# VHH binders against Citrate synthase (ctsA), part 46

Target 1, 373 residues: Citrate synthase (ctsA), of Heyndrickxia coagulans (Weizmannia coagulans) (p27660)
Amino acid sequence: MVNTNQFIPGLEGVIASETKISFLDTVNSEIVIKGYDLLALSKTKGYLDIVHLLLEGTIPNEAEKQHLEETLKQEYDVPDEIIQVLSLLPKTAHPMDALRTGVSVLASFDTELLNREHSTNLKRAYQLLGKIPNIVANSYHILHSEEPVQPLQDLSYSANFLYMITGKKPTELEEKIFDRSLVLYSEHELPNSTFTARVIASTLSDLYGALTGAVASLKGHLHGGANEAVMEMLQDAQTVEGFKHLLHDKLSKKEKIMGFGHRVYMKKMDPRAAMMKEALKELSAVNGDDLLLQMCEAGEQIMREEKGLFPNLDYYAAPVYWKLGIPIPLYTPIFFSSRTVGLCAHVMEQHENNRIFRPRVLYTGARNLRVED
Key: E = the ipSAE of ESMFold2; O = the ipSAE of OpenDDE; V2 = 0.75 times the mean of E and O plus 0.25 times the DockQ between their complexes.

## First folded at step 19 (VHH; framework vhh_7b2m_4)

Design p7 (at its last look DockQ between E and O 0.66; V2 from the best seeds 0.00; counts 0 for: pae E 10.2 > 2, grease 27.8 > 24.2, SAP .693 > .668)
Fold by ESMFold2, look of step 19:
Structure p7 (fold): chain B 373 residues (1-373), chain A 121 residues (1-121)
Amino acid sequence: as target 1 above (373 residues)
Amino acid sequence: EVQLVESGGGLVQAGGSLRLSCAASGFTFSYNAVGWYRQAPGKQRVVVASITSGGYTYYSDSVKGRFTISRDNAKNTVYLQMNSLKPEDTAVYYCATRTTVWSPGYEFDSWGQGTQVTVSS
């Protein structure tokens, strides 16, 4: 005789899943990844260390990391049919639409699709980790009538990804900064896209379908694209004074300003944002253009003084990606690429201890209407 | 037109010091990052140090703690103080900047002619 029909709009505060993967600790201001503080991991570990931690359960030793690198290199290439399908898309398609299509098509090449054993899903996770960067980078080139850029055997995972996007081998600094951004975006408890992936997985649907749904969720304006929006504001503003004017105008109209606020780091700058701010300083020094840094520092001050809000990761990641030569439409696809490992871990966890999601509704429509002959 | 003129190079014994200067003209110096690169014989040109208009500095690992970059915006000049010099620091040193704004990327687009630094054992 318990009241089980509570209406909780948006599932606010509902604990929908058990997980050993990650946790947003708002009390201790920490993002926990497999028991570790993400910030601590990001200071000394690279993306492949996070991949091993999330999928294999441990931070890898050197031999394990080398094996992982070799495994992923085998998965860089995509079937020619993916390129053909992407080439049929209208040139006006957004890269997230191309990514969704490419991930969906990959399922058709899996000859063991009905097998959901851990070892088989793990192989799929590595295939997706290898292929998604290629799909992301080269769908952009296809949509812009540019030749695909093939991965190189002598580049690391993160260097290859950036290379495929820009067509230029990254410097050591660029590789380090880009790799760190992938670490910082890799996992974040249960955002809408991860929840969507678990909902789909809960039906015992396949990993590709779950990730296809996650791409669709992430494209939604209320979920993804904050880093794109930040860079668009900076580009529109053009100058430090222009950005101050833009922010004051938005504040006077009570418009939401992307790039500020976080559930965990509510009363200070997101430490991940601080790491990207340092990266922006380093790139500004090499790049010869510190205008974006000056604009971002001015905006940080205005938002702190006017609203008591602080930069999140997206606020400083956006200008860093610009400095790395990354086109704005790829910011969200790169975010998804980084999150792929976390999504795979969540789908595998769901498959291995499953309960289908079956919520109810609060019915507010008409009742007792009569059918007439 | 953009001009960068290096000076202060020369021959010095290992453990010694040199101070390089780069006089800039033909662009708004106070808005632009400026850097020092070097090219050893038979090697590629590599970054040594750079400084943004706001004063943020970068140093390659090989010079960190020994070299100091600074700028004087009133004189349109950037300096590289090189201490504890080693024979490995022997190279042509180039001053560089980027004057193209609002393009993705960060490639330096303007270079000086270079100044020779030779460190003898």
Scores: ipSAE 0.005, ipTM 0.327, lowest interface PAE 10.2, mean pLDDT 88
Fold by OpenDDE, look of step 19:
Structure p7 (fold): chain B 373 residues (1-373), chain A 121 residues (1-121)
Amino acid sequence: as target 1 above (373 residues)
Amino acid sequence: EVQLVESGGGLVQAGGSLRLSCAASGFTFSYNAVGWYRQAPGKQRVVVASITSGGYTYYSDSVKGRFTISRDNAKNTVYLQMNSLKPEDTAVYYCATRTTVWSPGYEFDSWGQGTQVTVSS
């Protein structure tokens, strides 16, 4: 019997959900997704493979993958009302806020909003997977007084997403690297945004509400903001020596360095980060410079030596996204877009086996206060 | 102003060798990646080889094992040693660099005028 009378700050270490979706194996340093190691999958499988695995329970064959891609292509368009709503936002709005609003508005167009049947939620998940990239990309364009970019049906899912962001058809390498990043961000057990989604879903609220809450959670700088912060640090530093100085200065001030540390990978580099590092090398070698790579490597060394910390996924994803021509404010929205499939899987599972989350508190406030006549 | 001036092109027989040079000026050469592109008639410009400031090299599959890119930072020059040349290597070869490091993207953004390489059968 779990001692329920103990206050566990932040619910650290508390088992909050039973799931068949994912598990962080800290002992073996594995990210398990539906029985597979995500890292192993990422070497040979693409984002749509992960989508099929998480939502359908199996790795797709070629025909299934093609069918999935065609299904998603049909969902790329968003209602004009979404564009209108986004256009009403102040130009100073962060794309995460725009995304939150966009996802929220989508709920109003679902005529079966209260239907939580598996088949209905599954369909809804595919709709969201089709539309969210559009919302992410075009929220940025709209906020910058640019015309929305229309999706291209001839591109792959990932290529179209990147295209909508940059306005340029990606190269094969760019597509591959971007798709890999989506795979790596796709699922991660029960982080704050996923927990939030399940909490919301546990009231039997709709999938849109759950995702809206998840966006709000991921927006927090302690959750989704690390990739942006990393790129900002790199921009501030400008040079390898500058970055060394910047890091030492921050460390001397006991400031947290974003992009380092991981709960699962304590003793070595996050393998996901390593994969993104390789991606950065590839992009640097083909037809670019390696300044960002050199800076990141210098930072990696410093943090290892000074703090015994290793890069996480965000540390190397940031410069990769920069190389891909992605604006910094979209790093977190892209992260969310990738995570959409995992979030949907969790919400669906919650709806299928639901228990409302209702924790109690350690009350440390005043008691027996009365209004004096 | 960024300037890239190619030299070393010409007519060569199949199996022969050429060495292209690109003299760079107007930017800090040692801090920038440099590369070679080629464009054959009626085809798109494609990357042949590149070398970063840190020494990372890239070669297209079509030239691997035959071409070697190198740089001399003291001379602000990048070289392309082309061995075992084939008629398919006939193209205008362009020297390229990236000078806008802190703009999104990774592609070369500055180009030379190009030098013609013709390989006869």
Scores: ipSAE 0.378, ipTM 0.745, lowest interface PAE 1.0, mean pLDDT 93
ESMFold2 (binder alone), look of step 19: mean pLDDT 82; pTM 0.823

Design p8 (from n8 with Y31S V34M S53R D61N; at its last look DockQ between E and O 0.05; V2 from the best seeds 0.00; counts 0 for: pae O 9.3 > 2, unsure alone 63.5 < 65, placed apart)
Fold by ESMFold2, look of step 19:
Structure p8 (fold): chain B 373 residues (1-373), chain A 122 residues (1-122)
Amino acid sequence: as target 1 above (373 residues)
Amino acid sequence: EVQLVESGGGLVQAGGSLRLSCAASGFTFSSNAMGWYRQAPGKQRVVVASITRGGYTYYSNSVKGRFTISRDNAKNTVYLQMNSLKPEDTAVYYCATRYTVWSPGEYSFDSWGQGTQVTVSS
């Protein structure tokens, strides 16, 4: 069949891939993950349940979940050489650049790199899931002249990740909230970084290269960092009145305000944001400080009244991460860490039924210029 | 000078009720979180309940459903209503104030009252 070569800037609306992994259902206002509603999953399932669903195809039973936990625990440590490479980075390096470097170097330690069989890619996915949290947390410590924090065998996956970041064992509530945030960020159809990963995979390049490209894509100012931007606004504002002033000033200058709007939930608050708002209430009550909650509620009201816009996940996830003790520069790396399972699933799907992406251009440049001899 | 003065403690029979009060002075009460902690004999001081300046509350699992924290900003007073008291609730109860610190995850209680003894007999 012959298709039109119509120019579609930015590929907006182009259906670029077939997938069984996820779907943004704008008709039913649902984020579908392997047939399930993500919101429904997030209410009763943890991140490891999502990992099994995306990589193995089913929500795990108890034996399968225990096996997965044991498998991931064996993959938490990174080769010493990774730490050495990260230590060579200038202390001014951004955590996303450190993450990109660390993921890239992991390929060099894979003795089966040319093997793209399902079972081998699945092992790589578990290695990446185990090691990326370590790289994220400990690259930050290295860049800040702090000693690395090693994982503990008696902590769950999500508790260990938060522990490596903060140096403190999380409470039961903190672990539950952080784990839920990983569920909510885990997969989101075909954003630029996932598309980039599939493009790289389509050349039959390796999973590490695909993820390296995904990190690079996610660092782009038009793609990642919305949760960082939200927390930076809150921190700059310092008070409820300060935040109201900041928002009104940005609105008068017609500046984009991060944390609002979602293509599936355009006419209501993102239900994931609502879940994180409840988490923020819980954390605020425990420590007796609701300033961030009051600021966020004021901002929510202003944006609804002035623009008809509603919070997305990042708006409330940002202050939740602050309450959990997470430094702002790690918000995007944590987002990537959560997305790792979705990215791995997409790369494996691409490898197993592949067609290389080879688009054309609309040429608008000069023609027939003469080369003088 | 921050002052926190607890009152309302005493001896009570299991199943009974007490209401603790904490009168605060020397700071802007309505701008600060307030909390109740307790210290049983031979144990460390632990949180019982807290309330934000906006009125959101937290309760430890051991008292949830039995204790109610509240505040009256006009009177600069925080209360702890303790119902269905058990011998395990026997402790010195402390009122505290909490300040916001703009650092990830940090918060502190740094001003404490003298405590009021609550003794619950079987």
Scores: ipSAE 0.014, ipTM 0.407, lowest interface PAE 7.1, mean pLDDT 88
Fold by OpenDDE, look of step 19:
Structure p8 (fold): chain B 373 residues (1-373), chain A 122 residues (1-122)
Amino acid sequence: as target 1 above (373 residues)
Amino acid sequence: EVQLVESGGGLVQAGGSLRLSCAASGFTFSSNAMGWYRQAPGKQRVVVASITRGGYTYYSNSVKGRFTISRDNAKNTVYLQMNSLKPEDTAVYYCATRYTVWSPGEYSFDSWGQGTQVTVSS
């Protein structure tokens, strides 16, 4: 019997939700998504396969996948009002804030906002999956006084997303690597953003509200900021020797090094990170520039030797995104975009089997204070 | 376009000192690490010293204790103070940045100046 009267800071280790969506198996070092190992899926399946699995409950056949892609293509456009609202933001705004605003504004255009039926939420999820990449990409363009980039219907979902960011059609390799990154970011049990989404959803609030809250959560540097932080360190160092020095200095100061450590993979490198490392190698080979790879490998070695820590997904995703021509401030928004399908699945599940989250507190504040007449 | 212009090289006697300067333009100087490299005749170009945007410094073993790299972000300039010069320090010295920060439409991996000749006589 879980002693419910104990204060558990941060709810660490507390089982807060029942779900059929995902599970982090720390014993077997597996990330389970709808009964499959995410790593195994990532080797042969693309992001749309994951979308179909999480929302429809099955891995799609080719016809289903094609239908899904066509469905999403119809949802790429965003209301002009979204662009207008984003254009009103100060140019100093972070893209995560723009994304938060964009997702929030979308709610106002849903004529069935209060309908939480499965079929309605499912449709809504596809709409969001279609529109959020546009918001992510074009929020950056708008904030930098660039013209929004229109989606291309002749590209795949992932290729179009990357295109909207860079303004260039990606190569097959770039598309493949970017799509893989979306798969790897797609779902991760109950991190803070997903929990936040469920908490909001538990009030029977709408899916947009839940996602808006999730964006706010993911923005926090303790949650979604690791990939950005990694690339900032690499940018600061610029050289292998510089990066070694930087890391040793930080370690001597007992500062946290972002991009290392994982709850599931404690004894070895996160397989997702390994996949991104391979992607980095491939991209490095294309242009003959392996500086980032060398830096990352040096860092990996130092952290292993000094702290016994291994790279997580963010560590190698950061330089990959750099080589893809993605600006650093969009790393976290892209992460959110990828996670959209998981968030939608969780919110839908919450709505279908809802119990409002209502925790209590250990009160340590003042009592019996009186206002003097 | 990224431009790096070195100055301060010349002929000096062993034990003497020189101060090299590199004026940088065409990128956000404060966002990039800067480095000094040298290439002796018939040899490969090698790193001499580097300084990160955060001020972390690196020196090759051959110059450690004799050379000092510094930067002035307000002037977009990186310096190399070379003391106790030796004939072995004779080379063309290059100012460089490894890669630039991401900017719309521009992505550079390496940028080098034209170099400045340093000759140390015995």
Scores: ipSAE 0.008, ipTM 0.325, lowest interface PAE 9.3, mean pLDDT 90
ESMFold2 (binder alone), look of step 19: mean pLDDT 80; pTM 0.806

## First folded at step 20 (VHH; framework vhh_7b2m_4)

Design r1 (from p4 with V101T; at its last look DockQ between E and O 0.69; V2 from the best seeds 0.00; counts 0 for: pae E 2.9 > 2, unsure alone 59.8 < 65)
Fold by OpenDDE, look of step 20:
Structure r1 (fold): chain B 373 residues (1-373), chain A 122 residues (1-122)
Amino acid sequence: as target 1 above (373 residues)
Amino acid sequence: EVQLVESGGGLVQAGGSLRLSCAASGFTFSTNAVGWYRQAPGKQRVVVASITSGGYTYYSDSVKGRFTISRDNAKNTVYLQMNSLKPEDTAVYYCATRYTTWSPGEYSFDSWGQGTQVTVSS
């Protein structure tokens, strides 16, 4: 019998869910998604392949992939009311908050909101996968008093997403790199946002509610904010020497350096980070600017030498997104957009095999207090 | 003033080889990326190959396996070895250096040379 009387801070090491979706193999350093290693998949498969794998249970053939893409293309448009609501937000609002609001509002347009059947949730998942990129991209434009960008049907899913952000059609290389980043962010077992989604879903609340909660979770700098923080550090430093100085200063002050360390990858670089590093090399070469790469490499070396820490995905994703023309405040929203498919898969699984989450507490507060007459 | 002077172009038969050179001056060559672009008649200028100060290289898909970019920092020169040339490779080839800003997506090659004509006959 599991000692249920023991307080485990942060639920560290606690098995909270049974799942067929994903597993972090810390022994073999694998990210398992539906029986496949995500890293292996990322070499040859795109984001839509991952979408199909997570939602349909199989890697799609070409026809299936085409059908999926067509299905998603039909879901790109968002209700005008969403744009109106976003337009009411203060211009100082963070895009993550806008995203939270947007996802929440979408629930009100679902005429079958209380239906949790697999087929209905699956349809809903595809709707969300189609609409969330629009909300992410255009929330930023709206908050900056820019006209919303309409989706382009002739582009791939990833290309259109990037287009809506930048206003420019991406090159093949840019598309490929961006798509790969979506693959790499797509699923990661049971991080805080996924756990939150399952907790909410366990009440048999709807998928929109679960995702709204997940957005709130991911917004936290201990979860989704690392990519923004990394790019801000780089931008503040501006030079290789500046970055070295910045890192040493932070370390001397015992400040946490964002973009380093991972709970699963303790002894080596996150393989996902390595892939993004390669992407950064390619972009640096094609555009003739390797400053960010040099800075990041210097930082990597310092952190390895001083702390024995290695870069995580966010560390190298940040400068890649910068080179793709993506504004810093959209890094986390893009992360969420990518994770949408995993979140939907988890919520659907929770709905199909549900047990409400109801933990207890170690009470350390006052006892036997009485109200004085 | 930044100067880039291309040389080595000419007429060559399909399957042949050429080696382009670009002599650079007016900037610190060793700390800057350099690249080769080409522009065919009626087409846009496109990147062919580039090499960063750190030695990282990029090749367009159309030239991968056939072209090799290299640099000699001591001579302030960048080279493009072009093998297995095809008629589709016919273009004016330009040498360029790096420019960057601290804005998202605002980076490119600049400071173009006059270019050198490469003609590949069928």
Scores: ipSAE 0.270, ipTM 0.689, lowest interface PAE 1.3, mean pLDDT 93
Fold by ESMFold2, look of step 20:
Structure r1 (fold): chain B 373 residues (1-373), chain A 122 residues (1-122)
Amino acid sequence: as target 1 above (373 residues)
Amino acid sequence: EVQLVESGGGLVQAGGSLRLSCAASGFTFSTNAVGWYRQAPGKQRVVVASITSGGYTYYSDSVKGRFTISRDNAKNTVYLQMNSLKPEDTAVYYCATRYTTWSPGEYSFDSWGQGTQVTVSS
């Protein structure tokens, strides 16, 4: 006999974990990161500040931030074996599959893989933060028959990441905007990919395995890729009138339109989207082309008027990434790269106060069938 | 087809002012960003100021607080008001409009104007 009140489809509303890392505060309309409002952090802090906050527990002073930068610089390079493995992939491989493969192989180079103590996991987290940007950028180049782009010693973390993607040193404005996007994507409570990482970690499996599962989860159409979908719509539409037409067609067919709505910011524009909209204005003015801005403003108006829906971060991050020279297939991998610090924090927290996840099922299949009848 | 005609250049003493105009035709001016660029002898052409179709402006650090870009969509004209001029502002000034190439991070120019010389004397 089964108690039907035990079954919660999709785990909707189930509180699955205790965490000191983050939560979505719908009452105060904020994303809380280690006690701070993410939006407030994003106005004055960079990605390495978020890395220190999530992994070390505090916003770093200048000496701590400089030490962190030097630590990460030591980890930018990947073993040649990673490049070799990626080179064997079919050129049609999905960018997230290439990322998953690269992260998975890193475990083979860890000589203390079975040690899950805090200090060892922290070292792994910094190694992953250093190496994942390289894997993301250079897997793309390999899949497109382009030469890998090596990191430069004189570039900051975020500038190097963008440089490896585009092959061009970013301007100060481009670096600032890209770094901010990494802050805004860095942590978001318990999305499917973070939950997947904690489930894997709960078996006492390693950090690389947990992140490998998180990449696989993020590839899923119902989880990742909204920023890619936004930019694909803009590219397909080509013009302001084309985009208006595209949106009206989707609305008439009751299709979901990516880039709108957020769990926390349901009744207003996502403040993170507002920050990226300002970045889009700056980039558009600098390069003298504001078509994407005009298109996005028209779409914002249509969705507000027709559905009462507002842009989320992905809606404006997509054209910003386009203006930065980032190819669409890398939008989801970059999202994962930003989220790496949050994922590492969650896996470490899970390892340090662990209970394995062991859910049950509601059996609805046939019963009492006879053998040999 | 696309035409951009700069005017208003000349010789001016340091500390002086000059107003450049760029008359545009052959494209939909009201929906395009337009910018001013300059090129000193032997140097690359660099952005000075630009203005989006919606009126959002950008200024390079070297001209912030001294130069003002504006547009008059009814007259298809963009202006650059240049105050507190310095000898370092000496260059040929061009206006240009750009269009989306639909390649990440890239743009192309529909047209450059012929340029107008600005010379700032000590």
Scores: ipSAE 0.339, ipTM 0.684, lowest interface PAE 2.9, mean pLDDT 90
ESMFold2 (binder alone), look of step 20: mean pLDDT 78; pTM 0.779

